# Ledger of designs, part 4: VH-VL binders against Isthmin-1 (ism1)

Target 1, 164 residues: Isthmin-1 (ism1), of Danio rerio (Zebrafish) (Brachydanio rerio) (q5ege1r286to449)
Amino acid sequence: LFGVDTDSCERWMNCKSEFLKKYMSKVATDLPSCPCFYPTEVAYSTADVHDANTKRNFRWKDASGPKEKLEIYKPTARYCIRSMLTLESTTLAAQHCCYDDSMKLITRGKGAGTPNLISTEFSADLHYKVDILPWIICKGDWSRYNHARPPNNGQKCAENPQDE
Key: E = the ipSAE of ESMFold2; O = the ipSAE of OpenDDE; V2 = 0.75 times the mean of E and O plus 0.25 times the DockQ between their complexes.

## First folded at step 1 (VH-VL)

Design r7 (framework fv_roledumab)
Fold by ESMFold2-Fast, scan of step 1:
Structure r7 (fold): chain C 164 residues (1-164), chain A 123 residues (1-123), chain B 107 residues (1-107)
Amino acid sequence: as target 1 above (164 residues)
Amino acid sequence: QVQLVESGGGVVQPGRSLRLSCTASGFTFSSYGMHWVRQAPAKGLEWVATIWYDGSNKQYADSVKGRFTFSRDNSQDTLYLQLNSLRPEDTAVYYCARDEYFDWLSPDAFDIWGQGTMVTVSS
Amino acid sequence: AIRMTQSPSSFSASTGDRVTITCRASQDISSYVAWYQQKSGKAPKFLIYDASTLQSGVPSRFSGSGSGTDFTLTINSLQSEDFATYYCQQYDSYPYTFGQGTRVEIT
């Protein structure tokens, strides 16, 4: 895709800081699973959505606006949402989920969302440096970025499984 | 162009305090984590402390924990290391050094070093 | 804390020699090892990171290798400006630790 900077991108990919590993482990237990279908009513309402895995209620916010630049960062996605920080949050992270034009969760490839280690609600600047800059360092190489920051897995979506 | 310059060292008696400074130039200081590393005369290198790019996370070597305080002023491109309750074994050249990237995104390799400032603790 | 042990503590060599310095970690640190060169009275100079990646501007006669617990720095065809003390450093976890250093001395 873009020319890959083998030094910078490879170095970032191989970062195995104990702090980062521990933080990502906490993020995995703190964040809700992505709904299998775009929850338009939830994204715009104040209603909480219960997450069975964490046994907590979460609010979701639309992340599809012009500032998100989906045509660049999530080119096959039509809609994205981000979970909101709450008083019960144990990390600064936010779940990020992206959906196709049929309102179905994208679970793989360049349109799939990945957890934001730093919510934009906490700090847009820190989010850029922690979540966006690594993608830029790898010059948009989605396969390498997604390896280090795996896409969301969502809830089990029997009605809308992605084949293979 | 890229440079780090330490200052504030000197000769001091045990139990006293010193404040070291490190001024950065030639790069976007607020985007980098920073470290202090010391070296006693005729001895090897010893990591002292690290501070994240925004000052929110600080780590210290056990030998200095509770006595030394690391801080930074991103508006003035400066680092500070407050040395309290100094001991003879704190005698060393103190270097400030730059993280190549961020603690979260890249391994902490010290790519740019200052020339050091000497701290001597003796009676 | 992770202990870094270098060997030998000193090495006598002549220009043109191949010099190998070893560094052993007390536990698995993957490839999170950096190497530095320090000349008398000077600040350390960054040579290698991620065990084997040369910093821009470092001569190709320097190379690093290793993973896990055993690491080596090699200088192929030693030059006069290479006589110095070399340090390895782990950055796998806090506290960061350095080896004790290896002096490469003129024969």
Scores: ipSAE 0.012, ipTM 0.502, lowest interface PAE 8.8, mean pLDDT 80

Design r8 (framework fv_roledumab)
Fold by ESMFold2-Fast, scan of step 1:
Structure r8 (fold): chain C 164 residues (1-164), chain A 124 residues (1-124), chain B 107 residues (1-107)
Amino acid sequence: as target 1 above (164 residues)
Amino acid sequence: QVQLVESGGGVVQPGRSLRLSCTASGFTFSSYGMHWVRQAPAKGLEWVATIWYDGSNKQYADSVKGRFTFSRDNSQDTLYLQLNSLRPEDTAVYYCARGDTIFGVVSEDAFDIWGQGTMVTVSS
Amino acid sequence: AIRMTQSPSSFSASTGDRVTITCRASQDISSYVAWYQQKSGKAPKFLIYDASTLQSGVPSRFSGSGSGTDFTLTINSLQSEDFATYYCQQYDSYPYTFGQGTRVEIT
C-alpha cells in the first residue's frame, strides 16, 4: 500500500505510482462535491443530500468533534463534515469538507477539507496509514500535502484567500 | 510467475450444485480483490462476482444472486465459488481473475490476470 | 445496468491493416473502460485500462481512446497473432458489464 511506505516526505511527494494516480482519479468522480454552505441536514445524521454532479444521494456526518483535532489538522476551520459510504460507492473514499465561522466552504489553504482516500467507516487503521501518516511524514506541511491529494470539489463555490 | 488455476467444473443435471476453486501463485494473494467471469459457448464474457482482498465485501451479478456464493481462504491462496440450484443457462467456462491493484484493497478495476477456465455444463 | 455496445460485431482484415473497434456505453462512464483480447480456446488477455493506458508488455501497435460514452480500440498494422475477438468492459459501477465482442478474422 502507498500509505504504509515510510519513505521521507520528498520521496512520498515525488511518487508517480499508477496505483495512487488511478485511485485518486476514481475518487474525484465517486465523491460528492462539497456543499458551498454547511448543510443543516447533517444535524439529523439520517437525511440524504442530493449531489447534482454524481446524481446520487449522500448521507453526511459531522466531523467537527474533539477526536478530529481541527486545531491541529484544519486550524482555520470551524466545522467539518464527512460523507458516508453507500451501496453505490465505487471507492473506499469519503469526501471531507470544512467551513468557516460564516458556514462558508473553505476551498483552499490549511483549513480546507481534503478527501479521505480511505473512509474511517471502512478501516480506521488503513485510513491512518494512507491519509494521516503522509501528512505526519511531511511534518504538517499543508501546501505539499494538499498538492498531492485530490481537491474537495467545490467547483462552483467562491474561493477563500490563500493561506501561507 | 503469476498464475491462477481453476478446478471443480463438470457435467451436472439442473438443480444440482458444484464448487469451483481457484488457486493463486506468484503474488501476494491477500492484497488483491478477485473476480469470477463466465463465458457461455459461442457467447461473450459475463461478470459473475467480485470479492474484496479480505472477503468483507462481495458483489454478484443479478442472474446468480442468491444461488452462487463467493469466498476466499487467504491462508491457502484459494478462491471458492459455490454454485447452487444450477440452470441450463449457467453452462459456461468459468474464469477467475485478479483485480488491478489500487492500494492493494480496491477491486473495482480491470482484470489483469486470468486463469485458464473450468467448464461447467448443466444438462438433462 | 450500463450497456456496452461494440461495433462492428465481426469483420475480415489482412495483415498490415489498421483496425478500429468502437465501444459505446449507455451512460457516462468517464474513462473507466478496459479492453481484452481473446483467442479461440484461450482465456482473455488484458490490453488496456483507463480507456487509453496500455498494459505493460502489450505491443505499441495497440492504442485506446475516448471518454464519456464513446471509446475506440485501434490496432496499427495488424499482425497474424492479432486475429482474435476483442471485448470492452466498463468498471465504473456494479454490475460490471462487457461489450458483446468484435471478432477480427483473416481475409
Scores: ipSAE 0.014, ipTM 0.494, lowest interface PAE 8.0, mean pLDDT 80

Design r9 (framework fv_roledumab)
Fold by ESMFold2-Fast, scan of step 1:
Structure r9 (fold): chain C 164 residues (1-164), chain A 124 residues (1-124), chain B 107 residues (1-107)
Amino acid sequence: as target 1 above (164 residues)
Amino acid sequence: QVQLVESGGGVVQPGRSLRLSCTASGFTFSSYGMHWVRQAPAKGLEWVATIWYDGSNKQYADSVKGRFTFSRDNSQDTLYLQLNSLRPEDTAVYYCARDYYDSSGYYWEAFDIWGQGTMVTVSS
Amino acid sequence: AIRMTQSPSSFSASTGDRVTITCRASQDISSYVAWYQQKSGKAPKFLIYDASTLQSGVPSRFSGSGSGTDFTLTINSLQSEDFATYYCQQYDSYPYTFGQGTRVEIT
């Protein structure tokens, strides 16, 4: 359901939702699924991982370092990874996957990865406007913000418990 | 256009308090972590405190822990630094500074924009 | 706390000189070093981050290098506007620390 017009998050959702729904359908076919467990080889270097759903190989980079500020942006996550743009990419998006202390994919809640709709490799300005600014506006309501984003559980990994 | 302006400095006696303010303009203040850095006369730079974009994480230099309190009001684009129990060694120009956000999407915790500074003098 | 030590503390140079300033960390900080320029009576100016990445708008005569514990700032051909004090800063861990500064003076 939709809230009152004075809500900043709701204003942004109403303004952007038509574009996001259309773009998300393209993103869903372009991005790799998150592995169900953190691929440990990514911790040491960029790793090539085959994605069965798209039948393509993707390069992943570790996104767990202090610059990612996981304790703020993904408070229950211990590890995260981000996919890299390839020559076969049909969108500007990057997959984002986060894992708990058991290296298991977080599929819901504040610690779950949220795909970047515009990779910083393409444009920092567009990334900020499309990915970062909406997160900031909606930060008090993670469920509303996350509802607008593509899901990360394409391999149908075991769901983590609901965090209310 | 992107600007930080400090205010609230002055001359005080040891043991007194001051509140410093830093007003931001020309950027989305609520998206950035912020810092206070001070510089005593004829000395180098000393990091004082950091506050994250939403105020949830605050870190302080050991020399000011328990005496200084950092806060922010994102609705007013303003930072505050409450200076309590001031000592002569707190005499310095106090700068507010912004975390650098680069094209990789990282906040580098390097300081890309600085205010002009405000002078705090604690008389002995 | 991580101690940052700069060398030299000061030196005299002429326009056109190649100038190198060294910064040494007391422990491994990877590449988490920034460099700043400060002119008398002014706020510091951001030059370099991630040890070697030049901030946009900073002249190409400035460059940074290093990783781990040893870092350098180089000015390839010193200009009159480059006479200033330069500071390195680590942002690997709290508390953030600066070097003591290196003053570049005109001869």
Scores: ipSAE 0.000, ipTM 0.487, lowest interface PAE 16.1, mean pLDDT 78

Design t10 (framework fv_tiragolumab; at its last look DockQ between E and O 0.56; V2 from the best seeds 0.00; counts 0 for: pae E 5.7 > 2)
Fold by ESMFold2-Fast, scan of step 1:
Structure t10 (fold): chain C 164 residues (1-164), chain A 127 residues (1-127), chain B 113 residues (1-113)
Amino acid sequence: as target 1 above (164 residues)
Amino acid sequence: EVQLQQSGPGLVKPSQTLSLTCAISGDSVSSDSAAWNWIRQSPSRGLEWLGKTYYRSKWYNDYAVSVKGRITINPDTSKNQFSLQLNSVTPEDTAVFYCATEGYSYGFLDEYYFDYWGQGTLVTVSS
Amino acid sequence: DIVMTQSPDSLAVSLGERATINCKSSQSVLYSSDNKNYLAWYQQKPGQPPNLLIYWASTRESGVPDRFSGSGSGTDFTLTISSLQAEDVAVYYCQQYYSTPYTFGPGTKVEIK
């Protein structure tokens, strides 16, 4: 894109402050794994969902409504969910998971969720500055954005092809 | 401080295309944190939002259902302006048209209030 | 679409007295994730575009006199002018920016008694 500020995008992607490294390491161990299929508990109730890796229960909130602007921020996703902060949370982060029209987790590409380093429950303003603004600075380059963020799930769910 | 300056004809014949332009100073039309809106005002409909254009890695447009299919809002990055084209006008489209900016300084959503408005353009659709 | 209504249609108030304008939305404009009401108030004088007075239901725009205040949450909102001045004669509009299409109230005309 003409006028892409690659210097600013690259500065963000290469930020290696000791604080950020420590925070992202904690985020990786604090968040639940994305369910491989959209959990019906989110659609029908606010029930706790047990996460085997952390051995904790998490509540999930629907993140699919019009205000989420999925057509802009997670194109190709049909449904998204966000994990809620708990009393056992050691970070301010929330897991973000997005699903296709078959309710299957999107693991690759523009529609794949990426952890929010700052939960919207804690601060919508800080979430924007930390999670959304870097994507905008990189001119919506999802490949660069996704590489700079912790994965939304490990190797436990079947991977989607890069181009769907 | 953002300023908006409108231009375009004040008289349009029925069935023709109404065309207006809004020139921007103090910000870029391609700003990642702004959206560029058209609003009209008439005695019968009051204040009516028509649509907006905004840049978030690519250009997006949102249009009101009442004008969807007849309306186009286009940015012009080289002239730092945006335009309104409303096709197949009728006398019921007679109104004062305003452009307005929607600033986005904090938060994570694109919806915002209108902080700066153009001077307004009366467009009469007759004979 | 979210429908906005205002009451009264017109209001005559003596100089120095309090003016109160009400606004209702057909759906809540309170967003639970950021706990903000997506509601603004505008003042319009003849021959001029609307001018922003209040945003987020109760936050006063820079340069707007202290006599203007907004209150309310969810679906019911109020604009108050604590001591009406001559320059406050205008039409006042509420607007929701919770979702597109953005919608305005029909306006309340404020006049001197």
Scores: ipSAE 0.237, ipTM 0.733, lowest interface PAE 4.5, mean pLDDT 84
Fold by OpenDDE, look of step 2:
Structure t10 (fold): chain C 164 residues (1-164), chain A 127 residues (1-127), chain B 113 residues (1-113)
Amino acid sequence: as target 1 above (164 residues)
Amino acid sequence: EVQLQQSGPGLVKPSQTLSLTCAISGDSVSSDSAAWNWIRQSPSRGLEWLGKTYYRSKWYNDYAVSVKGRITINPDTSKNQFSLQLNSVTPEDTAVFYCATEGYSYGFLDEYYFDYWGQGTLVTVSS
Amino acid sequence: DIVMTQSPDSLAVSLGERATINCKSSQSVLYSSDNKNYLAWYQQKPGQPPNLLIYWASTRESGVPDRFSGSGSGTDFTLTISSLQAEDVAVYYCQQYYSTPYTFGPGTKVEIK
């Protein structure tokens, strides 16, 4: 696909695909906002949470298991969750939210979750290519990655961390 | 396609250090994103994963508890190879050692299967 | 650690007949996020390293004959050789890569009856 270098990162960041723009707009309206606090029930099963912005209920699952390697990809996050696809979904995307040790939403920085344009439920392979590979291409530069893929704070949660 | 070529001595004395090298050739793109593993095989212990080294913005190492404290896996990207060092060996460490690369890299997950293997190196620990 | 077991230890099958090998993991190797089973099958012949046959429990590696198939989910898996060929004589291993340490089954020796 793409080479793993700085130039490739810039190309990805500056991609001006009309299709991508349109899809991103749909994703923004389709996905739930991140809860301000980690829904603890996901530790046992799944959590149903009402999203005020979309006026829909979404189901969340935990995404903080060892396989997620948060120490690598979200080094300041203790917990992460992903929204689940439903029959009402108009995209294949999933919201991804990460939380600190106090279970507060990380709204910015290297530990912040970002929307997955492709849900792992649909295709882990496509998720990798669309969501993870760009991170790798940017050599884990979360600043540049988050510029292109801003973390969600639709609930207007307190900024976390405070000094970044 | 990726090829793995192993090298190193096949005889090591007790308490000494076992050292092996695995040279990677072929698809370099796959190599750069893959995890590089060492696995050994013996009649008594079967196939045993020893550890891996992999790059995700920086280098990481995961080692099996059974050899942790004695094992070091080092990458050498300049030579497109990686090495195994196992210190303080005993006869129980006698085995065929394999280097192996993980097949697919999804990046966000930490575990993968092994699609390419070295030819294997029998290392005998004996006085 | 996830412990892998296999059955039978050895299997003798006539040429052209079906060979079935079972593998069991001490805990589920199905990941809920991607709904994939982190389970692989290998074939090993004397003097050679293991050769990957199946990954994700049921996906056949490129170049692997159609007679090889993997099935199962969670903790119980099966490798099937629909029609055993002479070149299929080998030891077969299952391996989980759900979590470190990666662990292998003890192997099943397949021979011709």
Scores: ipSAE 0.643, ipTM 0.871, lowest interface PAE 0.9, mean pLDDT 92
Fold by ESMFold2, look of step 2:
Structure t10 (fold): chain C 164 residues (1-164), chain A 127 residues (1-127), chain B 113 residues (1-113)
Amino acid sequence: as target 1 above (164 residues)
Amino acid sequence: EVQLQQSGPGLVKPSQTLSLTCAISGDSVSSDSAAWNWIRQSPSRGLEWLGKTYYRSKWYNDYAVSVKGRITINPDTSKNQFSLQLNSVTPEDTAVFYCATEGYSYGFLDEYYFDYWGQGTLVTVSS
Amino acid sequence: DIVMTQSPDSLAVSLGERATINCKSSQSVLYSSDNKNYLAWYQQKPGQPPNLLIYWASTRESGVPDRFSGSGSGTDFTLTISSLQAEDVAVYYCQQYYSTPYTFGPGTKVEIK
């Protein structure tokens, strides 16, 4: 039989590579948890934020500028931040966190940030191929994308948006 | 390599609608890594970006404030083209009109340079 | 809107000599997240559309001769033609693609002598 699977999003979601599984687990332990509120210092420079879970300080930078195209990729977010790579980093990944207009972490839904497996600091091209193209292949279906790349709420911030 | 071929009338009367079409070869108008732009050039205003259409999970348009309310840019996926409509033209709209592609950069962000241009269409609005 | 300015409005340069064209933006076009300057340079000859020369401020487009180079960052940029050829007589434009509306400089006309 010469059947052809044409759902590229489903193929991406179901990737069973042993390398990818190991990398994802390292990312989960290497990255900081998202702060519950947007650190306003980041609007002018970078911000150092202590991460209680890993007991390390991480530097964050703003990811809210017009180049981020939040109206496309995170349509309910007003602000986003991205963690910076350090000499202590064990992966190429960056944490990505998005916030509503009240500066509260969005923990679910179409505006929630999701971890970048490849930091833009390492390679913008690889970041696009690894983190952005799958979102496009999934036709912007945030629920499918977030299933594969769950938004971080390791600090147990209040659920946002709240649900009935 | 992308190529852009323009067509449309070169004369338009004041208060009427200017209508131009740009045919695309070498790529799809629904490409998820490109954007399709209209730009005009006149001696009085130089090069002026008018707007763009592009597909990222759905269709988006961005228009320059100076022409918002008069401009419409539409893709045509069946013909692999995109169009410009500019309503209520005046002699000050006389210009050479270009279609152009934002390039094939695989950077993180969705705004790129114009690396492919149509041949240009002089549109004269007679006063 | 990001306003682009250029200097000089025109310049005449002897064949084989260096030409320099300056461009300034009213706000920075450098994005810290990817460390790229969203600035391009175009060459336009009479009766033709603009042709891309340089993007990301300093990256030469394929097929563009080595004598063309771009430099600068943030708000101040320069296009240099290291050894002017007869075919380089044209108008040169800078353009920001940091944010919409995209905006162009007013152009610099380059002539021989």
Scores: ipSAE 0.179, ipTM 0.712, lowest interface PAE 5.7, mean pLDDT 87
ESMFold2 (binder alone), look of step 2: mean pLDDT 89; pTM 0.915

Design t6 (framework fv_tiragolumab)
Fold by ESMFold2-Fast, scan of step 1:
Order: structure tokens, then sequence, then C-alpha cells
Structure t6 (fold): chain C 164 residues (1-164), chain A 125 residues (1-125), chain B 113 residues (1-113)
């Protein structure tokens, strides 16, 4: 729980901006779009969900449990889901989508999902270092984090992201 | 976007030190998403990876066993470049040397995505 | 060290026809935790450095034409050029990046018939 570490946060954003831009362009083509509503398939089965944008099938896991600490990392979110790595995956990333109490996708603000650059399926330790620790250091400075990691946004969802 | 530009002498005498530099543009040598590599190519050995340097809170180096003990790869953050020093060279070290941005376990796991133009180094008296 | 081998040493293919290059590693380059093969393919034209075509055995690098495809898993890998163009005349190398030292195959020269 730090105060904002301006030096470390500035170093992260400035040093990693080109890496994150290049990596995010690959991640954007590798990851599924967030469903506009919490998918019931996640609650009842592990059946594949087809993603029209990538033309691939993805499996999703619930990411709403106490270990996710949504009260810290995704305030205002009630439910979250995370996509699973597939044999067709070209990055180590996982899509992360968060939903309000009406099961509608949160497209902006602190409650919106953010793609994990490193899936917890690959490495929980590396995920912490790449995804979680920078968020803590910048203490939710979304203006710095969001331009590198766009908010999760479902294709053709009713509410569009505000950008930034 | 990312560009690697090599410089250094093309002729080195046996037993001397071979020294090359790779200047980076479009990325930082201290970027913790990249590793900076030296690779050589000769008819007898083909493509041969020599080593890498990378920054992850501190500088690290990894070297191929075949050159370990006579190789040094050093970053220079002020000039945004990295260098290769290969000691006690023999005619068998004659090769085209390439610098390259490459694979790294921590942040960027893609293979060598950007290469320098290459430098032919001849080891001869 | 992981030893890489390629076959054939050279291949002559007519324009528009399929070219197939094989690569074998002396041990598996499949990482069980992420289920990815740490294998890349490069194209090298005379006077130029190698150019990355494929990584993780089957993923095309940005800007690489879709006629290039990679397949295989574990120890046996294939690069396919579905319809050879004149600009594809080059030497092709496979490379493992599963463990250091990173190692390359000896190369396969692709020529027009």
Amino acid sequence: as target 1 above (164 residues)
Amino acid sequence: EVQLQQSGPGLVKPSQTLSLTCAISGDSVSSDSAAWNWIRQSPSRGLEWLGKTYYRSKWYNDYAVSVKGRITINPDTSKNQFSLQLNSVTPEDTAVFYCARGPEYFDWLLSFDYWGQGTLVTVSS
Amino acid sequence: DIVMTQSPDSLAVSLGERATINCKSSQSVLYSSDNKNYLAWYQQKPGQPPNLLIYWASTRESGVPDRFSGSGSGTDFTLTISSLQAEDVAVYYCQQYYSTPYTFGPGTKVEIK
C-alpha cells in the first residue's frame, strides 16, 4: 500500500511505453472481446465461447472470488472473468472483463477490467510483477496506466468507453 | 521504429581484442522489456549466439559457453548503446557479427525481432 | 546444448508451388507451463541480416505474408511456403529459444526451379 511513488511510476510509464504499445497491439489481436453481459456459460459449464472478432473459441474462468480482491483492484465491479490461454494464443496475456451488479460490462473507470499482460495460468509470480506491482506503484493513476492498457471493452456493447 | 546501427573495425590481428558497438534508436538499452544480443555468422559455424545483456532492476549478462571467459557485453545508458568485446581472437573468430533485440523470460518472449546491419570482422595478421 | 537440424540442405521449387522445410531439435522445446513451443523461423537474403518470420512455432510476425506458416510441436517442426514467390529465394533458419545458449539450425536454401 504505497503513496504514489512518482519516480518509480514515471520510470515505468516512460521506459515501458514502446514495449507496452507493441505488446498491446499483439495482445489486442490475440485476446477475445469482453461479452457485453456476464456469460452464464462461466457459471454452469466450461463450454467454449466463440469470439467473432478473432474467429476463435475461448474458455473463460470466473475471477470474482475473494482471492481477486476486487475491492482493491476493481472497485465497483461485482463480477469479473478471465480468458484462458489456448493452443492458438500468440501472447501470454489473458483478457479480463468486469461487470456491475446487473451483469452489464463496465467499460470505463476503476471497475473496468484490464487485460493481464501475463496470464496467471502461465505464472502467478510474473503476473504480479508485470500487472499488479505497477498498478500499486502508480496507486490507481489511471491516466498513466490506461494509455498503455486500454480498458476492457466488448465489441458493439451499448455503453462505449470514454477513452482515458 | 526500432533500429540498430553497428560500428567497429573490420580487421583485427590474432591475440588482440575484437570490439564492436551497437547503437539503439526507437528503444532504450535499459528497457526492461528487451534483451540485447550479439550473434555471429560464419561458413564453418553457421549462426551462433554469443550472449546478451539486459536490465531488470540491475544489469545481467548471459554468455554462450563457447566464448565464456573471453567475452564481455556492456551497456552504455548515456549513449543508448551496447558493445561487444571478444578477447584473444583467432582466425576462427572471422565472421559477420550482428547485434539483435531478442527473447527474454520476464517481459518479452518473442525471438530476435530487430537486427543490426552486420559487421564483417576478419581476424588476420 | 540443444542441437538443431534442418532438412533438406537445399530445395528447388517452381514459382507458385509449395516449399516445405523441416526442423528437428535434440530435445523438446515445448514449455509445459504455457504450452508453447519456443521455436522461431528466420529468412535471410544475401547481404542482409536474418528476418524473423515465425515465433512460438506457428505465430507469424507482423508484416509477414500469410503464405508462410509454421507447424509442429516438441521436437519436430515445419515451415511451409504455400505458393513460392520470386522474392522468397533465401536461406531459412529455425532457432530454439527454450534455453540458453540459443541455437540455430544449419539453414535450408530455397531456390527457383
Scores: ipSAE 0.000, ipTM 0.468, lowest interface PAE 13.3, mean pLDDT 79

